# Designs tried in a protein design chat: VHH binders against g5egk6r2213to2383. Part 31

Target 1, 171 residues: g5egk6r2213to2383
Amino acid sequence: QRWFYKHFPMVWTGRLALKSTEAMINLHLINGSETFLNDVLGRQVTEENPRRDSVKILQRLRLDNGQVEHIYRILTNPEYACCLALSSVNNIENLKENDTNLKSHFIDYLINKKIAGISSLGEVETKFKSARVHVFAPGEIVNRYLSELATSLHDYLQNTDTRYLLIVFTN
Key: E = the ipSAE of ESMFold2; O = the ipSAE of ESMFold2 at other seeds; V2 = 0.75 times the mean of E and O plus 0.25 times the DockQ between their complexes.

## First folded at step 20 (VHH; framework vhh_7sr4_2)

Design ad6 (at its last fold request DockQ between E and O 0.90; V2 from the best seeds 0.64)
Fold by ESMFold2, look of step 20:
Structure ad6 (fold): chain B 171 residues (1-171), chain A 123 residues (1-123)
Amino acid sequence: as target 1 above (171 residues)
Amino acid sequence: EVKLVESGGGLVQPGGSLRLSCAASGFYFSDYAMTWYRQTPGKQRDLVAAIYSGGTTKYGDSVKGRFTISRDNTKNTVYLQMNSLKPEDTAVYYCAAVEITDSSGYEHLEDYWGQGTQVTVSS
């Protein structure tokens, strides 16, 4: 709906990759520092400073109960950037395949394995700040976070049956 | 991209020592376990040593007491100190980032391998 895009405008579009599968995603900042996020992803597509175009999951974090407090700190730190990731609509001809890949190869995969996806973005002097990236599927910890701290967004996602990931960029 | 680059291999006499290094990049090194494997032609790769994020180590039976794995998290580097070398230690040694359980909860998603460094123990 238009309510969502008014309150959470898209801040980045690019590829999310895991093994041999990719999905195009849009990121919408829901908590934390837009300045940090822009330093990590780049500020312009044109000119001499292109932005990053992809995030590749190469590691994982097991989601044990001992990790609940750690994950909650990651999700809520105001100096980090917590983003909602949605399927990109910019590829109309392959929208169905993209949505299926996001669901089956990222969301369901992470849920079934009980893991978060992990990426490491390297620093590029004058262009990109480095970041560690956590990719969370919907689940107990994410649902608690949204229901307690972003209730209107949580209701929106439930009412629209929207597929999503949370992607957090940390320093 | 995960990259692992070994160095320090060479020719050494029985009873001698070598120190292998592995420079790692493409992940937050300090949270992950790292391993050394070795392989002789026609055989499977054997675990030589593992070091976990918290510093706990494990060794293959044939190298225990002679080899020491260590890490420097400020340099993203894993080391293998090999002492009292025997001809049976002759192999290509691989630095590896493999799917093993770590108490940190951070683990490699797939197996990542270096290109290997040759160690030859011969008189």
Scores: ipSAE 0.624, ipTM 0.825, lowest interface PAE 0.8, mean pLDDT 87
Fold by ESMFold2 at other seeds, fold request of step 21:
Structure ad6 (fold): chain B 171 residues (1-171), chain A 123 residues (1-123)
Amino acid sequence: as target 1 above (171 residues)
Amino acid sequence: EVKLVESGGGLVQPGGSLRLSCAASGFYFSDYAMTWYRQTPGKQRDLVAAIYSGGTTKYGDSVKGRFTISRDNTKNTVYLQMNSLKPEDTAVYYCAAVEITDSSGYEHLEDYWGQGTQVTVSS
Protein backbone atom coordinates (compact mmCIF):
# COMPACT_ATOMS: atom_id res chain seq x y z
CA GLN B 1 0.00 0.00 0.00
CA ARG B 2 1.40 3.35 -0.92
CA TRP B 3 0.36 5.86 1.71
CA PHE B 4 1.30 8.89 -0.44
CA TYR B 5 -0.83 7.98 -3.48
CA LYS B 6 -3.83 7.12 -1.33
CA HIS B 7 -3.82 10.58 0.27
CA PHE B 8 -2.49 12.62 -2.69
CA PRO B 9 -3.57 11.08 -5.99
CA MET B 10 -2.18 12.52 -9.20
CA VAL B 11 -4.29 15.39 -10.56
CA TRP B 12 -2.24 16.41 -13.62
CA THR B 13 0.66 15.25 -15.76
CA GLY B 14 2.58 17.35 -18.22
CA ARG B 15 5.83 19.06 -19.15
CA LEU B 16 7.72 21.57 -17.02
CA ALA B 17 10.09 23.69 -19.11
CA LEU B 18 13.01 25.95 -18.19
CA LYS B 19 15.09 27.49 -20.99
CA SER B 20 15.88 24.62 -23.39
CA THR B 21 15.12 21.76 -20.96
CA GLU B 22 11.89 19.89 -20.23
CA ALA B 23 10.90 17.34 -17.63
CA MET B 24 7.69 15.34 -17.38
CA ILE B 25 6.02 15.73 -13.99
CA ASN B 26 3.00 14.52 -12.05
CA LEU B 27 1.16 16.99 -9.82
CA HIS B 28 -0.46 15.99 -6.55
CA LEU B 29 -2.69 18.56 -4.83
CA ILE B 30 -1.63 18.94 -1.18
CA ASN B 31 -3.48 22.11 -0.16
CA GLY B 32 -6.01 24.59 -1.52
CA SER B 33 -8.75 24.62 -4.12
CA GLU B 34 -9.20 21.61 -6.39
CA THR B 35 -11.85 23.59 -8.32
CA PHE B 36 -9.40 26.41 -9.05
CA LEU B 37 -6.70 23.96 -10.12
CA ASN B 38 -9.09 22.18 -12.48
CA ASP B 39 -10.21 25.50 -13.97
CA VAL B 40 -6.59 26.46 -14.65
CA LEU B 41 -5.22 23.15 -15.96
CA GLY B 42 -8.37 21.66 -17.46
CA ARG B 43 -10.04 18.32 -16.82
CA GLN B 44 -9.57 15.07 -18.68
CA VAL B 45 -13.12 13.68 -18.39
CA THR B 46 -13.38 12.80 -22.09
CA GLU B 47 -11.00 12.53 -25.04
CA GLU B 48 -12.27 15.95 -26.21
CA ASN B 49 -11.71 17.70 -22.87
CA PRO B 50 -8.86 20.22 -23.14
CA ARG B 51 -5.94 20.04 -20.72
CA ARG B 52 -2.82 22.16 -20.64
CA ASP B 53 0.21 20.11 -21.58
CA SER B 54 3.03 22.33 -20.28
CA VAL B 55 4.16 24.99 -17.83
CA LYS B 56 7.06 27.19 -18.96
CA ILE B 57 9.28 29.03 -16.48
CA LEU B 58 9.98 32.47 -17.96
CA GLN B 59 10.53 34.63 -14.85
CA ARG B 60 12.05 34.21 -11.40
CA LEU B 61 11.49 35.35 -7.84
CA ARG B 62 14.55 36.01 -5.70
CA LEU B 63 14.41 34.07 -2.42
CA ASP B 64 16.38 36.54 -0.31
CA ASN B 65 15.19 37.19 3.26
CA GLY B 66 12.73 39.87 2.14
CA GLN B 67 10.40 37.34 0.48
CA VAL B 68 9.57 35.03 3.41
CA GLU B 69 6.19 36.54 4.32
CA HIS B 70 5.15 36.75 0.67
CA ILE B 71 6.05 33.09 0.13
CA TYR B 72 4.10 31.95 3.21
CA ARG B 73 1.03 33.87 2.03
CA ILE B 74 1.29 32.11 -1.34
CA LEU B 75 1.71 28.67 0.25
CA THR B 76 -1.17 29.03 2.75
CA ASN B 77 -3.93 30.75 0.73
CA PRO B 78 -6.89 28.33 0.57
CA GLU B 79 -8.14 29.85 -2.72
CA TYR B 80 -4.89 28.86 -4.45
CA ALA B 81 -3.65 25.39 -5.31
CA CYS B 82 -0.40 24.08 -3.82
CA CYS B 83 0.92 20.96 -5.55
CA LEU B 84 3.78 18.55 -5.12
CA ALA B 85 5.54 17.83 -8.42
CA LEU B 86 7.31 14.50 -8.88
CA SER B 87 9.06 12.89 -11.84
CA SER B 88 6.45 11.28 -14.10
CA VAL B 89 6.27 7.53 -13.58
CA ASN B 90 3.96 7.05 -16.58
CA ASN B 91 6.70 8.21 -19.00
CA ILE B 92 8.50 4.85 -19.11
CA GLU B 93 10.63 5.91 -22.07
CA ASN B 94 13.65 7.88 -20.82
CA LEU B 95 12.64 7.59 -17.17
CA LYS B 96 16.28 7.82 -16.07
CA GLU B 97 16.92 10.88 -18.26
CA ASN B 98 13.70 12.55 -17.02
CA ASP B 99 14.63 12.06 -13.37
CA THR B 100 18.15 13.40 -14.02
CA ASN B 101 16.76 16.45 -15.87
CA LEU B 102 14.32 17.24 -13.07
CA LYS B 103 17.10 17.10 -10.48
CA SER B 104 19.86 18.90 -12.31
CA HIS B 105 18.06 21.41 -14.52
CA PHE B 106 15.18 22.33 -12.20
CA ILE B 107 15.77 21.41 -8.56
CA ASP B 108 19.54 22.05 -8.35
CA TYR B 109 19.30 25.05 -10.67
CA LEU B 110 16.67 26.78 -8.51
CA ILE B 111 18.55 25.95 -5.30
CA ASN B 112 21.92 27.16 -6.62
CA LYS B 113 20.46 30.39 -8.00
CA LYS B 114 18.36 30.92 -4.83
CA ILE B 115 15.22 31.58 -6.87
CA ALA B 116 11.72 30.32 -7.48
CA GLY B 117 10.63 29.72 -11.06
CA ILE B 118 7.71 31.83 -12.30
CA SER B 119 5.25 31.09 -15.08
CA SER B 120 2.17 32.90 -16.34
CA LEU B 121 -0.66 30.84 -17.84
CA GLY B 122 -2.95 32.92 -20.04
CA GLU B 123 -6.73 32.61 -20.03
CA VAL B 124 -8.28 30.64 -22.89
CA GLU B 125 -11.99 31.39 -23.20
CA THR B 126 -14.24 28.49 -22.10
CA LYS B 127 -11.17 26.20 -21.65
CA PHE B 128 -8.69 27.54 -19.10
CA LYS B 129 -8.57 30.23 -16.46
CA SER B 130 -5.38 32.24 -16.12
CA ALA B 131 -2.92 31.67 -13.31
CA ARG B 132 0.44 32.80 -12.03
CA VAL B 133 2.65 29.83 -11.16
CA HIS B 134 5.39 29.69 -8.52
CA VAL B 135 7.83 26.78 -8.68
CA PHE B 136 9.80 26.17 -5.48
CA ALA B 137 12.66 23.76 -4.94
CA PRO B 138 13.17 22.14 -1.52
CA GLY B 139 14.75 24.50 1.00
CA GLU B 140 14.37 26.04 4.44
CA ILE B 141 11.14 27.93 3.71
CA VAL B 142 9.41 25.04 1.90
CA ASN B 143 10.59 22.53 4.53
CA ARG B 144 9.18 24.69 7.32
CA TYR B 145 5.85 24.95 5.49
CA LEU B 146 5.60 21.20 5.03
CA SER B 147 6.67 20.41 8.60
CA GLU B 148 4.01 22.74 10.03
CA LEU B 149 1.05 22.17 7.69
CA ALA B 150 1.62 18.72 6.17
CA THR B 151 3.72 16.87 8.75
CA SER B 152 2.97 13.35 7.49
CA LEU B 153 3.88 14.33 3.92
CA HIS B 154 7.06 16.01 5.15
CA ASP B 155 8.09 12.87 7.02
CA TYR B 156 7.31 10.73 3.97
CA LEU B 157 9.44 12.89 1.65
CA GLN B 158 12.36 12.89 4.08
CA ASN B 159 12.20 9.14 4.78
CA THR B 160 12.06 8.23 1.07
CA ASP B 161 14.56 10.88 -0.06
CA THR B 162 12.05 11.89 -2.73
CA ARG B 163 13.01 14.58 -5.24
CA TYR B 164 10.25 17.16 -5.64
CA LEU B 165 9.22 20.65 -6.52
CA LEU B 166 6.40 22.57 -4.85
CA ILE B 167 4.25 24.27 -7.49
CA VAL B 168 1.61 26.84 -6.54
CA PHE B 169 -1.09 28.15 -8.86
CA THR B 170 -2.46 31.58 -7.90
CA ASN B 171 -5.19 34.01 -9.02
CA GLU A 1 5.05 33.52 -23.99
CA VAL A 2 6.25 37.02 -23.25
CA LYS A 3 4.88 39.38 -25.93
CA LEU A 4 5.76 43.06 -26.32
CA VAL A 5 4.19 45.19 -29.07
CA GLU A 6 5.37 48.73 -29.71
CA SER A 7 3.42 51.45 -31.48
CA GLY A 8 3.51 55.20 -32.07
CA GLY A 9 6.66 55.55 -34.18
CA GLY A 10 6.89 57.61 -37.32
CA LEU A 11 8.45 60.55 -39.13
CA VAL A 12 8.61 63.85 -37.27
CA GLN A 13 10.41 67.17 -37.73
CA PRO A 14 13.16 68.30 -35.34
CA GLY A 15 11.66 69.85 -32.21
CA GLY A 16 8.54 67.70 -32.52
CA SER A 17 7.02 65.14 -30.18
CA LEU A 18 5.99 61.51 -30.33
CA ARG A 19 4.49 59.15 -27.78
CA LEU A 20 5.40 55.47 -27.95
CA SER A 21 3.28 52.73 -26.38
CA CYS A 22 4.15 49.13 -25.52
CA ALA A 23 1.47 46.54 -24.82
CA ALA A 24 2.78 43.69 -22.70
CA SER A 25 1.42 40.21 -22.08
CA GLY A 26 2.60 36.84 -20.80
CA PHE A 27 3.57 37.93 -17.27
CA TYR A 28 2.11 39.71 -14.23
CA PHE A 29 3.03 43.17 -15.50
CA SER A 30 2.84 45.21 -12.27
CA ASP A 31 5.62 43.23 -10.51
CA TYR A 32 8.30 43.78 -13.19
CA ALA A 33 10.51 46.55 -14.42
CA MET A 34 10.05 47.70 -18.02
CA THR A 35 12.47 49.48 -20.33
CA TRP A 36 12.88 51.28 -23.63
CA TYR A 37 16.00 50.83 -25.71
CA ARG A 38 16.96 52.24 -29.09
CA GLN A 39 19.31 51.14 -31.81
CA THR A 40 20.86 52.80 -34.86
CA PRO A 41 22.39 50.63 -37.59
CA GLY A 42 25.83 49.33 -36.68
CA LYS A 43 25.54 50.17 -32.99
CA GLN A 44 24.51 48.34 -29.85
CA ARG A 45 21.14 48.92 -28.27
CA ASP A 46 21.24 51.85 -25.85
CA LEU A 47 19.12 52.23 -22.75
CA VAL A 48 16.67 55.10 -23.21
CA ALA A 49 14.59 54.73 -20.06
CA ALA A 50 13.56 52.26 -17.38
CA ILE A 51 10.61 52.20 -15.00
CA TYR A 52 10.66 49.87 -12.00
CA SER A 53 7.66 48.18 -10.37
CA GLY A 54 7.71 50.76 -7.57
CA GLY A 55 7.58 53.68 -10.02
CA THR A 56 11.25 54.75 -9.89
CA THR A 57 12.62 55.83 -13.28
CA LYS A 58 16.02 55.97 -14.94
CA TYR A 59 17.09 57.74 -18.13
CA GLY A 60 20.00 57.76 -20.53
CA ASP A 61 22.02 61.00 -20.40
CA SER A 62 21.13 62.06 -23.94
CA VAL A 63 17.38 62.01 -23.27
CA LYS A 64 17.11 63.34 -19.70
CA GLY A 65 14.66 66.22 -19.47
CA ARG A 66 13.21 65.50 -22.94
CA PHE A 67 11.80 61.97 -22.53
CA THR A 68 9.43 60.63 -19.88
CA ILE A 69 8.71 56.94 -19.23
CA SER A 70 5.44 55.97 -17.56
CA ARG A 71 3.30 52.88 -17.04
CA ASP A 72 -0.35 51.97 -16.68
CA ASN A 73 -0.60 48.72 -14.75
CA THR A 74 -4.35 48.45 -15.46
CA LYS A 75 -3.61 48.28 -19.20
CA ASN A 76 -0.27 46.42 -19.00
CA THR A 77 1.23 49.28 -21.01
CA VAL A 78 4.46 51.26 -20.90
CA TYR A 79 4.74 54.69 -22.52
CA LEU A 80 7.61 56.84 -23.72
CA GLN A 81 6.81 60.53 -24.22
CA MET A 82 9.49 62.02 -26.47
CA ASN A 83 9.71 65.82 -26.67
CA SER A 84 12.16 68.21 -28.36
CA LEU A 85 13.22 65.49 -30.78
CA LYS A 86 16.58 65.77 -32.53
CA PRO A 87 17.96 64.01 -35.62
CA GLU A 88 20.22 61.97 -33.31
CA ASP A 89 17.08 60.42 -31.77
CA THR A 90 16.45 58.63 -35.08
CA ALA A 91 16.46 54.91 -34.28
CA VAL A 92 14.41 51.79 -33.89
CA TYR A 93 12.90 51.91 -30.40
CA TYR A 94 12.40 48.65 -28.53
CA CYS A 95 10.19 47.91 -25.58
CA ALA A 96 12.06 45.40 -23.45
CA ALA A 97 11.59 43.13 -20.47
CA VAL A 98 15.19 42.71 -19.38
CA GLU A 99 16.99 40.92 -16.60
CA ILE A 100 17.41 43.68 -14.00
CA THR A 101 17.00 43.77 -10.23
CA ASP A 102 13.65 45.08 -8.97
CA SER A 103 12.55 45.73 -5.39
CA SER A 104 9.56 43.41 -5.91
CA GLY A 105 11.94 40.45 -6.15
CA TYR A 106 10.34 39.43 -9.46
CA GLU A 107 12.70 39.47 -12.46
CA HIS A 108 12.69 38.30 -16.06
CA LEU A 109 14.70 35.12 -16.54
CA GLU A 110 16.05 36.29 -19.93
CA ASP A 111 15.86 39.46 -22.03
CA TYR A 112 12.60 39.68 -24.00
CA TRP A 113 12.27 42.20 -26.84
CA GLY A 114 9.52 43.65 -28.95
CA GLN A 115 9.89 43.89 -32.72
CA GLY A 116 10.63 47.62 -32.50
CA THR A 117 9.08 50.80 -33.91
CA GLN A 118 10.93 53.19 -36.18
CA VAL A 119 11.32 56.81 -35.15
CA THR A 120 12.75 59.16 -37.78
CA VAL A 121 13.54 62.78 -37.02
CA SER A 122 14.26 64.79 -40.17
CA SER A 123 13.33 67.93 -42.04
Scores: ipSAE 0.580, ipTM 0.806, lowest interface PAE 1.0, mean pLDDT 86
ESMFold2 (binder alone), look of step 20: mean pLDDT 79; pTM 0.783
ESMFold2 at other seeds, look of step 20: ipSAE 0.514; ipTM 0.783
ESMFold2, fold request of step 21: ipSAE 0.534, 0.511, 0.523; ipTM 0.798, 0.788, 0.790
ESMFold2 (binder alone), fold request of step 21: mean pLDDT 78, 79, 78; pTM 0.779, 0.783, 0.779
ESMFold2 at other seeds, fold request of step 21: ipSAE 0.534, 0.528; ipTM 0.793, 0.797

